# Miniprotein binders against a2bj90, part 29

Target 1, 235 residues: a2bj90
Amino acid sequence: MSRSARRKTSALNTVLRVVEVFASIQGEGPFTGTYSVFVRLAGCNLRCPFCDTRYAWSLEAGKPLGVEELVEEIARYEPSLVVITGGEPLLQRHPLNSLVEGLESLGLRVQLETNGILPAPARDEQLWRVYHVVSPKDVPVRVPGAKLHPSWVDYARATGRAWFKFLVANEQHVREVAEYVAKLGIPRSRVYIMPLTPEKLDMKELLELHSRIASLAVKWRLNFSPRLHLLVQLP

## First folded at step 5 (miniprotein)

Design kG4
Fold by ESMFold2-Fast, scan of step 5:
Structure kG4 (fold): chain B 235 residues (1-235), chain A 83 residues (1-83)
Amino acid sequence: as target 1 above (235 residues)
Amino acid sequence: GKYRVVIKAPTEELARAIAEWIRAFAEDRGLPVEIEVRRDENGNWVVVVTGPTRELVEEALEYARLLARLLGYDVEFEGIEEI
């Protein structure tokens, strides 16, 4: 490797392509209701037909921000939780580890949202020490190429810092999730089902869908994730 | 001269994912790579990568192959050619 490549590798470790940074309430998963700052990274390795953040698919959608600059911007919000999402944030794994190091040095709690196609963190990564919400896209929504990396199950059992969040529309989807997690050995305590919200639902329809999926979570003994921000009309 | 490789992907989703991964690699390093996603004459999805050196295009191909492998696919490619 040339010196030029080494310098560019250092820059790659310290620059992230960022679509947006904003304060809101975490509406999903195990930290639902937490005052959070969201960092949406650009780029995605999937093209889900139900995706509501298609504007983040391209890296060109993101502005290059230095890790130190981004840490300072996040800190100004004084959040209870930093949610790093995207696209797929693990596409920017190297500078993401540097961001996590900076945030942890300030005592900030970090949660990563990932599709789980790329491997789970290794013990020597800063990412090993933070929370992960893994959203598999192979079951039940059957996105082509979206195979969950098996290391995420091992990571969840080893650390207790990963949960698996599945999009579901009906009871057949919940059955498929239950079979999937049993086959992979994912503990039910680590599993959330969340409403798959089609476009153009009014507020009554959105609430009714939430009620139906929540009832199925009770029936199937799984955890329920709302999409709380949609219900309370926050970003 | 410039160098080009054509990578065949079984789906549009994989082709676009490959293109974005290569863009990430090239852009973060400030490398001048042109990337095009299109259908070929037989209706297959292809990712066309063009760069100033053979070494850069080979590196882009390796990133595409790694991403495809992680997604459970093997990708075919036309050999790297000078244009």
Scores: ipSAE 0.000, ipTM 0.239, lowest interface PAE 12.1, mean pLDDT 81

Design kG5
Fold by ESMFold2-Fast, scan of step 5:
Structure kG5 (fold): chain B 235 residues (1-235), chain A 83 residues (1-83)
Amino acid sequence: as target 1 above (235 residues)
Amino acid sequence: GKYRVVIKAPTEEIARLIARLIRYFAEERGLPVEIEVRRDENGNWVVVVTGPTRDAVLAALWFARALALELGYDVEFEGIEEI
């Protein structure tokens, strides 16, 4: 039934609503320091109070781009990594699978950033084969409407291609994350804690926050993600 | 006040499917929303979502859009209205 509906509207499924495409350094997660092209897709299923990209919340904020045109634009940057982010990129799941197929055909490494509310990829999706950094918003800072879909834990166990990244401000947040991932059976090796950066920190404050959260990662035996782009003043 | 959003669907079958899935999503995530399927004045099938907060209604709206996109449809909606 779903497949028949997708087939009827295939033209819709080859167009993505894209907010921006730009080259930078991946500042977060397991691929920190990698020369990357960022593809920000429009639309989001959350309204996080700490969101820096509110301009991407509406699907209509994105310009319609064909998958082939977008693949060609990305390829011109010759990136080591393609980071697909948003809003919530899984809102555009069907044309996103086509984009991933095109990028993989060029030998490009793909990483998705997702809030994990929508289900993880199924084995028959192109998305099954790429890397995912899942940023749950139900802990430790709880966002209304946010709940991690349980299929993400199964996907991570089955593939080894998902990590879970949590914004933390203090040790109580780290404790809550540790309890959360233990309850769900997520291995510590797949967990990153990252500084929750308030608006308007100066460089000294930003470094001190990074140092504090990194020390907590060591203490709690979790991985640490910087926000490197903030430290080096890149987009 | 309460908040309301109206989601337009291409057919009755899709409207009822969206409504059932939103209800499941709302129950699973503890969102206090009410869902109704009806026809608008122009004969379009619509799913009406009402809730006590803008955030609850917005979460349901974006879930509905995600489902529509997964099914290969682009659904129209009215802006969130305080009622």
Scores: ipSAE 0.000, ipTM 0.182, lowest interface PAE 18.0, mean pLDDT 81

Design kG6
Fold by ESMFold2-Fast, scan of step 5:
Structure kG6 (fold): chain B 235 residues (1-235), chain A 83 residues (1-83)
Amino acid sequence: as target 1 above (235 residues)
Amino acid sequence: GKYRVVIKAPTEEAAREIAEEIRYWALERGLPVEIEVRRDENGNWVVVVTGPTRRLVEAALEWARALAEDLGYDVEFEGIEEI
């Protein structure tokens, strides 16, 4: 049986557990400011202490949705970008490849947000063709058990379709990120630092934090990611 | 027939976390695995994994073993049985 025939005959390759679907502006990473539809998939293979989406950790948090139904729902928003996030979306890898195929058939651009623990896409996956923002949890906010899969560095070099985004609170964190990416051979052009935002910051504190981290990005010659949705009070 | 393995965990928390991770592993691979958390007849917390083939249940067990080591849980595995 061919790969496509096998996928067509398996319900597990066409159903995703989805927490939420909503339209907003991409607030982070290389596509900051883009009108996007966010698809949050259920399940996560980490328990990060600074996680903002603990409600998505369990697979039971997600409603089962068919790939075709989800593609139709996304298309109704007419987005410039589809952001697939989670939990960890690569935990639902097989039906995710089918979703990406459906979205690409409509000419939609797709970006995945991933912790990078699971392997990067292989050349024969639909996921090979889309954008990936990888958020390693090895450094500087170290999460026990987290380790970036080495295939992500190879994928980034081969395709130019992966970036690495790190949460930072101070200059020591930025130094640790710089050492980490140098050791792994990640090009600085593919690296973003982003403010680690604790709970209960007011707008003045949030803006001041953004300013400080942006200044560090200039100093260390790294790219800066805001958390724009927090600044403009969008979901 | 069906095949079953029982994983004995030190706490309810450990049992539930192991069960959830096996569920994620199975979903990622499109595998038909049934997972249950319960107490056995001796009052121990157990994760019961059931699947249509011995090979599938063996794969789930090896995944659970690696996970328990990574999470620092001291678990015991009973032999795979045909039910």
Scores: ipSAE 0.000, ipTM 0.104, lowest interface PAE 20.3, mean pLDDT 80

Design mS1
Fold by ESMFold2-Fast, scan of step 5:
Structure mS1 (fold): chain B 235 residues (1-235), chain A 107 residues (1-107)
Amino acid sequence: as target 1 above (235 residues)
Amino acid sequence: DPIDELLAKAWELTAKALELERKGDLEGALKAYQEALELALKSQDPELVEYVVLQLLLVAIRIAQKKGDYETAIKAYTLAAEALLKVGDEERARELLKKARELEEKA
C-alpha cells in the first residue's frame, strides 16, 4: 500500500473528542496576532482554579469527530495557523498524531497548547514536527497535581519548537519563573510571561495588568505574551 | 526508597503503554495502564494516579468506539473511579461512576 493510502486509512480509523472549532486571532504566545482556527479537544488532567474553559474538562464534553472530517472542517477556514488546545490535547495523543499528519499534508502550520504534564513528542510521532507552547502549572501558580515532564526541556533543546508560557500576577511570580527556568536549563529566549487574568476584570484593569506584566518582562529579560483576544473582545 | 522504585516502574509502564498506543495496540496499552495504575496507587503519588487514570479512560473509550466494546469502557470507568476515591478525589469519582451507569444503559 502506498504511504498516502496508508495514512488515509489511519486517519479514517481515528476519532477525536472535539468541544469546538472556530476562527479567531491567536492572542497568546510566539504567534500572537496570527489568523488561526482553534480546535478545542475535550478532557483535562488538571483542575486549575483560574481556568476559563471548565466546560472542556470532561472527555465526554467533546463530540466524536473523525480525523478526516475535522481536517476538512479546519481547511475550510484557510487559516495561517491551526491551534490545537483543550483541556489537555495530549490526552488524545494517538488520534492527535493522525490529525497533525492530515493537516501537514495540506501545508498547514500547527501549534499545540499543552500543560506539559504528559511527555513531549518522540521523533517517530507526527507531533515531533509541529510547534508546542507549554504552559507549566507547577510554577508560579502551584496547581495541585501539576508537574512539568522533564522531556519537554529536552524536546525544546533538540528541536527549537517549544516555548514555555507562564501565568504571572506580580513580580514575585516572575522571580519564581526566572529561578525555575534557570534550574531546568530553559533558555530565556524560549520563555514567555503572561498576565494571570482573574475572571471579570474590566478593560481598564486588563490594560493596567498587561502593562505591569510587560514592564516586568523587560526588567527580567523574558518574552511577554498578551491575552490579545481579551483586549480586542474576540473568542 | 521502596516508593521511589514503585514510581520508576509505574512511569516505565506508562512509557510502554504510550509506545503501544503509537503502534495502534489499544488493548496492550490498556493492560499496561492498568498495571501502572496499581503501582501508582501503591506509590502514594496522586499526580501519577491522575495521569494514569486519564490515559486508561482515553484508551478504553477508543476501544469502545472502534469495536463497540462498551463492557471494557464500563470496567475502566469503574476502576478509574475507585482509584480517584483512594486519592481523595470524590467529586471526579462520582462523575466517572455516573458515566459508567450511562454506558451500561446503552450496552
Scores: ipSAE 0.000, ipTM 0.198, lowest interface PAE 15.2, mean pLDDT 82
ESMFold2-Fast, scan of step 6: ipSAE 0.000; ipTM 0.315

Design mS2
Fold by ESMFold2-Fast, scan of step 5:
Structure mS2 (fold): chain B 235 residues (1-235), chain A 107 residues (1-107)
Amino acid sequence: as target 1 above (235 residues)
Amino acid sequence: DPIDELWAKAWELYAKALELERKGDLEGALKAYQEALELALKSQDPELVEYVVLQLRLVAIRIAEKKGDYETAIKAYTLAAEALLKVGDEERARELLKKARELEEKA
């Protein structure tokens, strides 16, 4: 740990505010189809109009859990992947680094889901060593106040452990994503487009939307992320 | 090293503010966040300023607005906006000041 990062560590890095812990299949991103345990941390720094997890917006929505207790609970699921999500998990950055350390000590693979507004991990953080799926909210469905921190592009380039996932509804959105990632120098191989699903689609409509967005991914030479859990009706 | 001492104290105050917030001492938390911001700006720590601004926003949205404590929410938004102005982020500062004014109308 660097001198700066060591000095930032405090006793409070042993407790996290946790909304829920559950087993499911990772339905999105580069690890789609993986048996995973999901850890939803409380608190978020955005109020996205398309947000599916509004119940996690408040830090008080989360129960305080010790890092050791949480590691033991996660380990009991025997997962192939631990998905740490939220709200915005980096709001609890210091205890999150301790959680990652505990999980990696057990040989568990960790993926973080983040909106990318807060800085990417530094080399002396445990978070430097795990996978990150960054969901920028400044394009194409812009959320006021959202801005991707530039350090995420540097982190992705340095480590190969970050991908950028964008919610898209149509070809104009895909064009805006393509222009955005080109401008920031994000390689297309690190970019996923994923269907922006309205709250009330039937299964036929959901499948048709997936088909359309997948076709656009092929056309624009980007990776495609399904929302597999919605298609197979898992949480 | 004077800057290192200011930096260490800023993070200690931030940790104290988080603990006070967990215990429901919102007035104590706001005071500690304010002191942490003053030291973070003096020690030139942009990372800590961003963390404190986000925590103040969470205090305003989660604890104060949901519990009807508009006075605490207004103070939190205003303090966060002042910090953003000091680091040159006028756009986000204006957004938070607008939220504070909206809550003043509801009070």
Scores: ipSAE 0.000, ipTM 0.122, lowest interface PAE 16.1, mean pLDDT 80
ESMFold2-Fast, scan of step 6: ipSAE 0.000; ipTM 0.204

Design mS3
Fold by ESMFold2-Fast, scan of step 5:
Structure mS3 (fold): chain B 235 residues (1-235), chain A 107 residues (1-107)
Amino acid sequence: as target 1 above (235 residues)
Amino acid sequence: DPIRELWEKADELLAKAWELTAKGDLEGALKAYQEALELALKSQDPNLVQLVVEQLEYVALRIRLKKGDYETAIKAYTLAAEALLKVGDEERARELLKKARELEEKA
């Protein structure tokens, strides 16, 4: 048997709990504006008060999908970027590595969005080779249990494939982020601040919040992430 | 919330286990992970069990990559596999036990 046949057989035995798969524009972070397919995995290790996707918190919220089936579904969209999000995708680390392998075999660019509580990828994981946007929830938003795993800083320095995206509501939050990243040795070039959007803002309020946080990014010399999909009314 | 309290206690043990791992106290780290795993199983929350299993696998992988103490890595894989069996994930448990056996052959 060939190695490709063995690898395919292994992948068929791997299952992910998937909440939804849909095409949209990446609205956040370093790849803002990219035509993307979003894969929302079920399960989360946090219960953030501001969470927009509470429907994904339980593993039971996801349908079991085989890795090969999921790769084929994603490929049909012909995306410029595959965004794997959740919940917390690293809760399903083993089948996630298999998914990444399948997607990379097709030449697809992969971005993982993670809260950073679970460890960063090791060199022998497929996840080592893809992009990561880490959204810490210990600072400034202080979610219980949300301590960032220190290995993410090492991973970012070793690979250049991780960025840190912080939810902020005001200048005090930005100050706390600046102190936090300085203490951990995270370069400003890898730091994004993003508006913490309260539920049910109208368009004028949403734009004003974006303007305010963007101005703070300029003042504090940090990168700004919009929530572009909210501004253009995409999922 | 009883589940949240259990999560917070498990998080404290996981943080302690990682600190011990960084200091080179792999036996102490394994004991802390085992205690965290007992709390995770008691919670009957598969997400919490998965979190502990992921950290055990991560520690085992890092030990293996450094060509360090394979006995400690074997113990980590075995603990993770036993937990997966208790939550019904027989396939992943089998894969981790295979990794443990491969390391036993090298020892």
Scores: ipSAE 0.000, ipTM 0.225, lowest interface PAE 12.5, mean pLDDT 82
ESMFold2-Fast, scan of step 6: ipSAE 0.000; ipTM 0.300

Design mS4
Fold by ESMFold2-Fast, scan of step 5:
Structure mS4 (fold): chain B 235 residues (1-235), chain A 107 residues (1-107)
Amino acid sequence: as target 1 above (235 residues)
Amino acid sequence: DPIRELWELAEELYEYARLLERLGDLELALATYQWALALALDSQDPNLVQRVVEQLLRVAERIAEKKGDYETAIKAYTLAAEALLKVGDEERARELLKKARELEEKA
């Protein structure tokens, strides 16, 4: 499609509200340690009490960026992984599918971070083809209005492209996570527990918390996610 | 059926926008209704388009009243009018464009 023809496409299908784009190391989940470009989309459908990115809650916090321009900006970083996060990226689902199509056309690996309240991708969406880290907010940190859409479990089984990541502070939280994933039929191999880090931890406290949660992961036979960027002081 | 799946996504977004509205997040509800509207248009269901338009306009009016943000309301009326024209409701589209002009005077 020519540049002029692309400009005639509806802005609703080709514009994303973007808070920030930056290069860093993925500090969490199955791709921990990967050189990544983070794309933070504006807007969120929850108000989590432990949210680290409250500045992204409003859609108006994001600046409008065209999909083609955003793809070009991301590609200039030459990342090993593109992490699309937010708020809740699936609130901008339609132009997000267009972004994913553009990124995949360049051979870039894409990971989406989502709270899982909105349905999982359908087979005809470009989002069906990318990796998803789902962070349910119904356990153990119970957030009002948060309920994992059941289609995410089906998507994980069908594709092997979804993992479930839970913030935990103690062994009781890990027990609740274990019961939750067993009830839903989520395989342990797809489950990560990650330290719930309160504000104002010093480095010694942060390391001790990581050690305690990692030990619980071994005990309960679950995967462990650090918050590596906090440990190495990257964004 | 791709059209059916777009319809299902539009319905899900519509329901979540209503939830956001109930939680008091009017700006996020408006944005979510705007995406529901885009999907409803692609699904070619004029009844769904009209239902989404009604809620979108209500939320935009509430934002204007609470925060004095008439620019958001004007944009919402214009977007809704364009959507109604695409589904053949020319009379209602004209009414919304007139209301947008009245809000511009109030600016």
Scores: ipSAE 0.000, ipTM 0.169, lowest interface PAE 12.6, mean pLDDT 83
ESMFold2-Fast, scan of step 6: ipSAE 0.000; ipTM 0.147

Design mS5
Fold by ESMFold2-Fast, scan of step 5:
Structure mS5 (fold): chain B 235 residues (1-235), chain A 107 residues (1-107)
Amino acid sequence: as target 1 above (235 residues)
Amino acid sequence: DPIRELWRKAELLYATARWLEALGDLEEALEYYQLALRLALISQDPNLVQRVVEQLLRVAERIAEKKGDYETAIKAYTLAAEALLKVGDEERARELLKKARELEEKA
């Protein structure tokens, strides 16, 4: 293979399809309240009925960006946390590992948001070294085709760098989550329940929903994730 | 504005019911659709009434199929027909009342 052809192949493999890059506050999960840059990657392997980001489902929704260019764009924000989300970011696994390598070289903390259908990182991947919030869609939300890959439990146990975040609407959902995580051997300290927020909520309704789900988290001894950005009206 | 407040509550209940339906919580979804329908009628939104009726009937039919509980479907068809009459859709209401009678004969 010529030097030119080899370099072109490498460059193509380090291109990500990116929907948007923006600064905000992380509103969910273990890093709630952190000044963050969000990188939304295109493409998803699910079609969740409650999905807020349907515009990101297609790979064609994303513009091709080189990893080096994207690292430079992210760095200009000087974030405390880089949140890589989508769609499903692991669909772009190979260039994503290169992005993580670039971000870590700058000392930036990285969190990946994933549905957990694709396998957890292997020890030789750059993704092994970053934080993961896994949002299973098999329980309680029962999305067709969703099944948590068992390697995520092993990854969480080995690294302490994964948490499991579940959308819940009522106490029966919380019960199903509690049974699910107990069966898998996931410690309650690694589990978050988060309100499934419908359309057209005013501030009072949004606060009442948060209060109900938070109360259930206390009752079932699970962690609570707000949707803080909705409460403070940020992206 | 009391009517606007009721409309917002109807929209919230409808959205909650849609998500409960997607999650497979059919009985709870049906309850929320019934509440949404009542508030949509009071708020005088015929478009929302039509949307709620469609989902309410789908959920009631799925419950009836799963459990053989035709009583639930009969009540849903009757409630939906009454709602459609109130928003001026007499033809569709007549069809739903006919369906309710047919299901009642099956017992």
Scores: ipSAE 0.000, ipTM 0.110, lowest interface PAE 20.0, mean pLDDT 82
ESMFold2-Fast, scan of step 6: ipSAE 0.000; ipTM 0.098

Design nS1
Fold by ESMFold2-Fast, scan of step 6:
Structure nS1 (fold): chain B 235 residues (1-235), chain A 101 residues (1-101)
Amino acid sequence: as target 1 above (235 residues)
Amino acid sequence: SEEERKKLEELADKYLAEAWKLTAEGKYEEAIEKLQEAIKISEQLGDKELEAESYEYIALILRLQGKKEEAREALEKALKIAEELGNEELVKKIKELLEEI
């Protein structure tokens, strides 16, 4: 069998359960403000009480899409960044590595959003080469069973391609984050604190919350992530 | 006694870590075997939280395999343990997972 035919057949049999694909501006983390395509994968290993995307929790929420078809769909948007999120994308690790390979072949930058419970990429995975924003759920708003896999800290130090993003509501949460990252040896330059936004804040309340958390970031010498899409009313 | 307990706790942590790695590699049956070993240790330790967590993880792997009935059975075991613990947040989480299958 030819290598080309074998590779194409393998890619077509590699399927991701996809909830949605849409263009927007990355509103969070180190790439805030970047024109992005969001790929939301189905399935999650947690049930966080503050989760905004509960519709992605079920593995059945996603439609099966072949990797090659998904790469073509993403490419039509001509994005500056591809954000792979969900649920928990690493639950679909095998086809995800194939997706990343396809996207990198087109010169596209890829960012993964993950809860960090599953191990960080190994050096021989395509995922080793892309950016990761890790959102631990064991602090400050603790979720039962949610423990950050220690390999994420090693990955961040080895590659410089991982950041840790924490939802915070008040100064006590920031203190808990500071203690957590110090204990694990996570460099503060890799740490973002982001407002924990309750449902149905008006624009004034949302801006005041952002201001308060940003001030705490300065005080504690941590990076600040807005939720820019909420402030500018984009998906 | 104390040394034996520490060794069992370390072994359970090792099995959980191996199960996460195997799941990430798509080696679902091997991952479940590691979790079953973790459950045996949790029973020896009287660690009901670890036991419930391990059954919940088995259910997640079974769902990834499309084995919905086996996944339901695993979640029902986790639910019973969560209820015995009086952990209302865990009970709520497992009930939500059961509604998805």
Scores: ipSAE 0.016, ipTM 0.393, lowest interface PAE 8.3, mean pLDDT 83
ESMFold2-Fast, scan of step 5: ipSAE 0.006; ipTM 0.271

Design nS2
Fold by ESMFold2-Fast, scan of step 5:
Structure nS2 (fold): chain B 235 residues (1-235), chain A 105 residues (1-105)
Amino acid sequence: as target 1 above (235 residues)
Amino acid sequence: SEEERKKLEELAKKYQEEAEKLFREGKYEEAIEKLQEAIKISEQLGDKELEADSYLAIAWILTAQGKKEEAREALEKALKIAEELGNEELVKEIKEYLELIRLLE
């Protein structure tokens, strides 16, 4: 391998394509209510119907940022949690591991949001040590090509650092989720159902939808994730 | 008239909202019917952007149903319109989706 090729490989491991960085409250999942900085990475391996982040689908939607520069930008927010989302962050797996290493060196807690199509972290990856919220697209409304990699169930059982979050609109969706997680052997304690919110619900409709899905979570013995930022009018 | 145009624009928007709601409820065929109504209105208005977006949404729903060939046809219609509009971002998005669909089995 030439020195030029080595430099290109090195740059691939130290540059991320980033759409946006902003501070807010984590509104979803097991860390709901935590003061967080959100890092949206570009690129996605799915084309979900009515996706609310279509602007992040292409890698070209992100600006190239060095890992060290991004760590410094994140650190300025002094967050309790760093949420790395996208698109699909694992498409940029190698530089993402470098980012995680930098963030951990500062004592920052990291959570990754992923569709779970790509394999779960291996023990020798920096990503093994962080939290993962996996949003399978197999159910209830299947996105073609969206198959959860089985290693995520093994990772969740081995580490206790993965949860599975499903967008649901009605009780039939919850039933399908319950059957899916039972079939895969995912512990119910690691499963969240979350309201599938259309962009133009008013506050009364949004609250009523949250109430309905929360009631279904109780009925089906699953955890409930709100979309807290929508309820409290934060980004 | 200007008022008639605005009423049609609001109606098309309402059909898109209903389609999203129906899709989220798993009512795919009804969602597509609402988007077809939006397309009819977009044709009356000469709103090529709304027409392309509606075909793209239909393609997403068809893809979710596993109807790969019908989704491809809807995407090709959206692509033709996007090219006529000179909307390079939309053209790129649709071409990336077509490539992704080719990889799906």
Scores: ipSAE 0.007, ipTM 0.375, lowest interface PAE 8.8, mean pLDDT 83
ESMFold2-Fast, scan of step 6: ipSAE 0.007; ipTM 0.309

Design nS3
Fold by ESMFold2-Fast, scan of step 5:
Structure nS3 (fold): chain B 235 residues (1-235), chain A 105 residues (1-105)
Amino acid sequence: as target 1 above (235 residues)
Amino acid sequence: SEEERKKLEELAEKYQYEALKLFREGKYEEAIEKLQEAIKISEQLGDKELEADSYYAIAWILFAQGKKEEAREALEKALKIAEELGNEELVKEIKEYLELIRLLE
């Protein structure tokens, strides 16, 4: 089947629950500074009661969108990068693969943000071919029941298309991250530490925090991610 | 009023959703505040299921903060309500979580 015919068939049979779509600058991770469109998907894979997104919430915070409609909306922004984030986008794995197919058919670069609890993409998925920033909730901000699926380490090593991003507040957090990634065999070149920003920091405090965490990244030989959007006051 | 009841239900759902967003951003105290607002609404509505779910969510956030004693207290409140409701699945989940906290003490 041609790409056009296959795209139409797949898109018409798939729907995503979308919270919001907006243009901004990617402020975090390996693609920091890139003009991006952010697509926030609804739903959470931890099944905690407060993660119970009732259908009404999905409709209020976003809307059910067909894959084809969403591809067209994203394309209007003419982005250098499409960032798919949300609750946990891999909960909508089937229609997400169709979305990725549509976006790649337009030559768009795609980055997925995931908590890594669900398995990494299989080789026959469209998701195998795009970039992933995995934010494990095992350390240092441990979420009970949150465990990185081991397939993410294998995927990162096999493809070079996954990075691991950790929120850190102090040197003890960095130590815990360093021990965690060493234990799992994650190359340090694939690891980012990022400032855990308290809710109400003025700009001077925010810069001082960035400086401290960046210095720790140098000391521990890890990559540093800013939260650039906070520094430049973008969403 | 049926209309007023529906508005309160929608508001509680909105607070739960906002709590999830704040939790993912690492804004734990704000997330707890939203869940506490959901609990107040659940009490007004007599919705014990929502009340238990909200206490369970608060416990999860408190544990993520390293506040194990406060997390246990919130779980015990959720457990009591879940037992009164006969929600066997939630009771099992809470008991497993209490055991996890105990092992990590």
Scores: ipSAE 0.000, ipTM 0.177, lowest interface PAE 11.0, mean pLDDT 80
ESMFold2-Fast, scan of step 6: ipSAE 0.000; ipTM 0.154

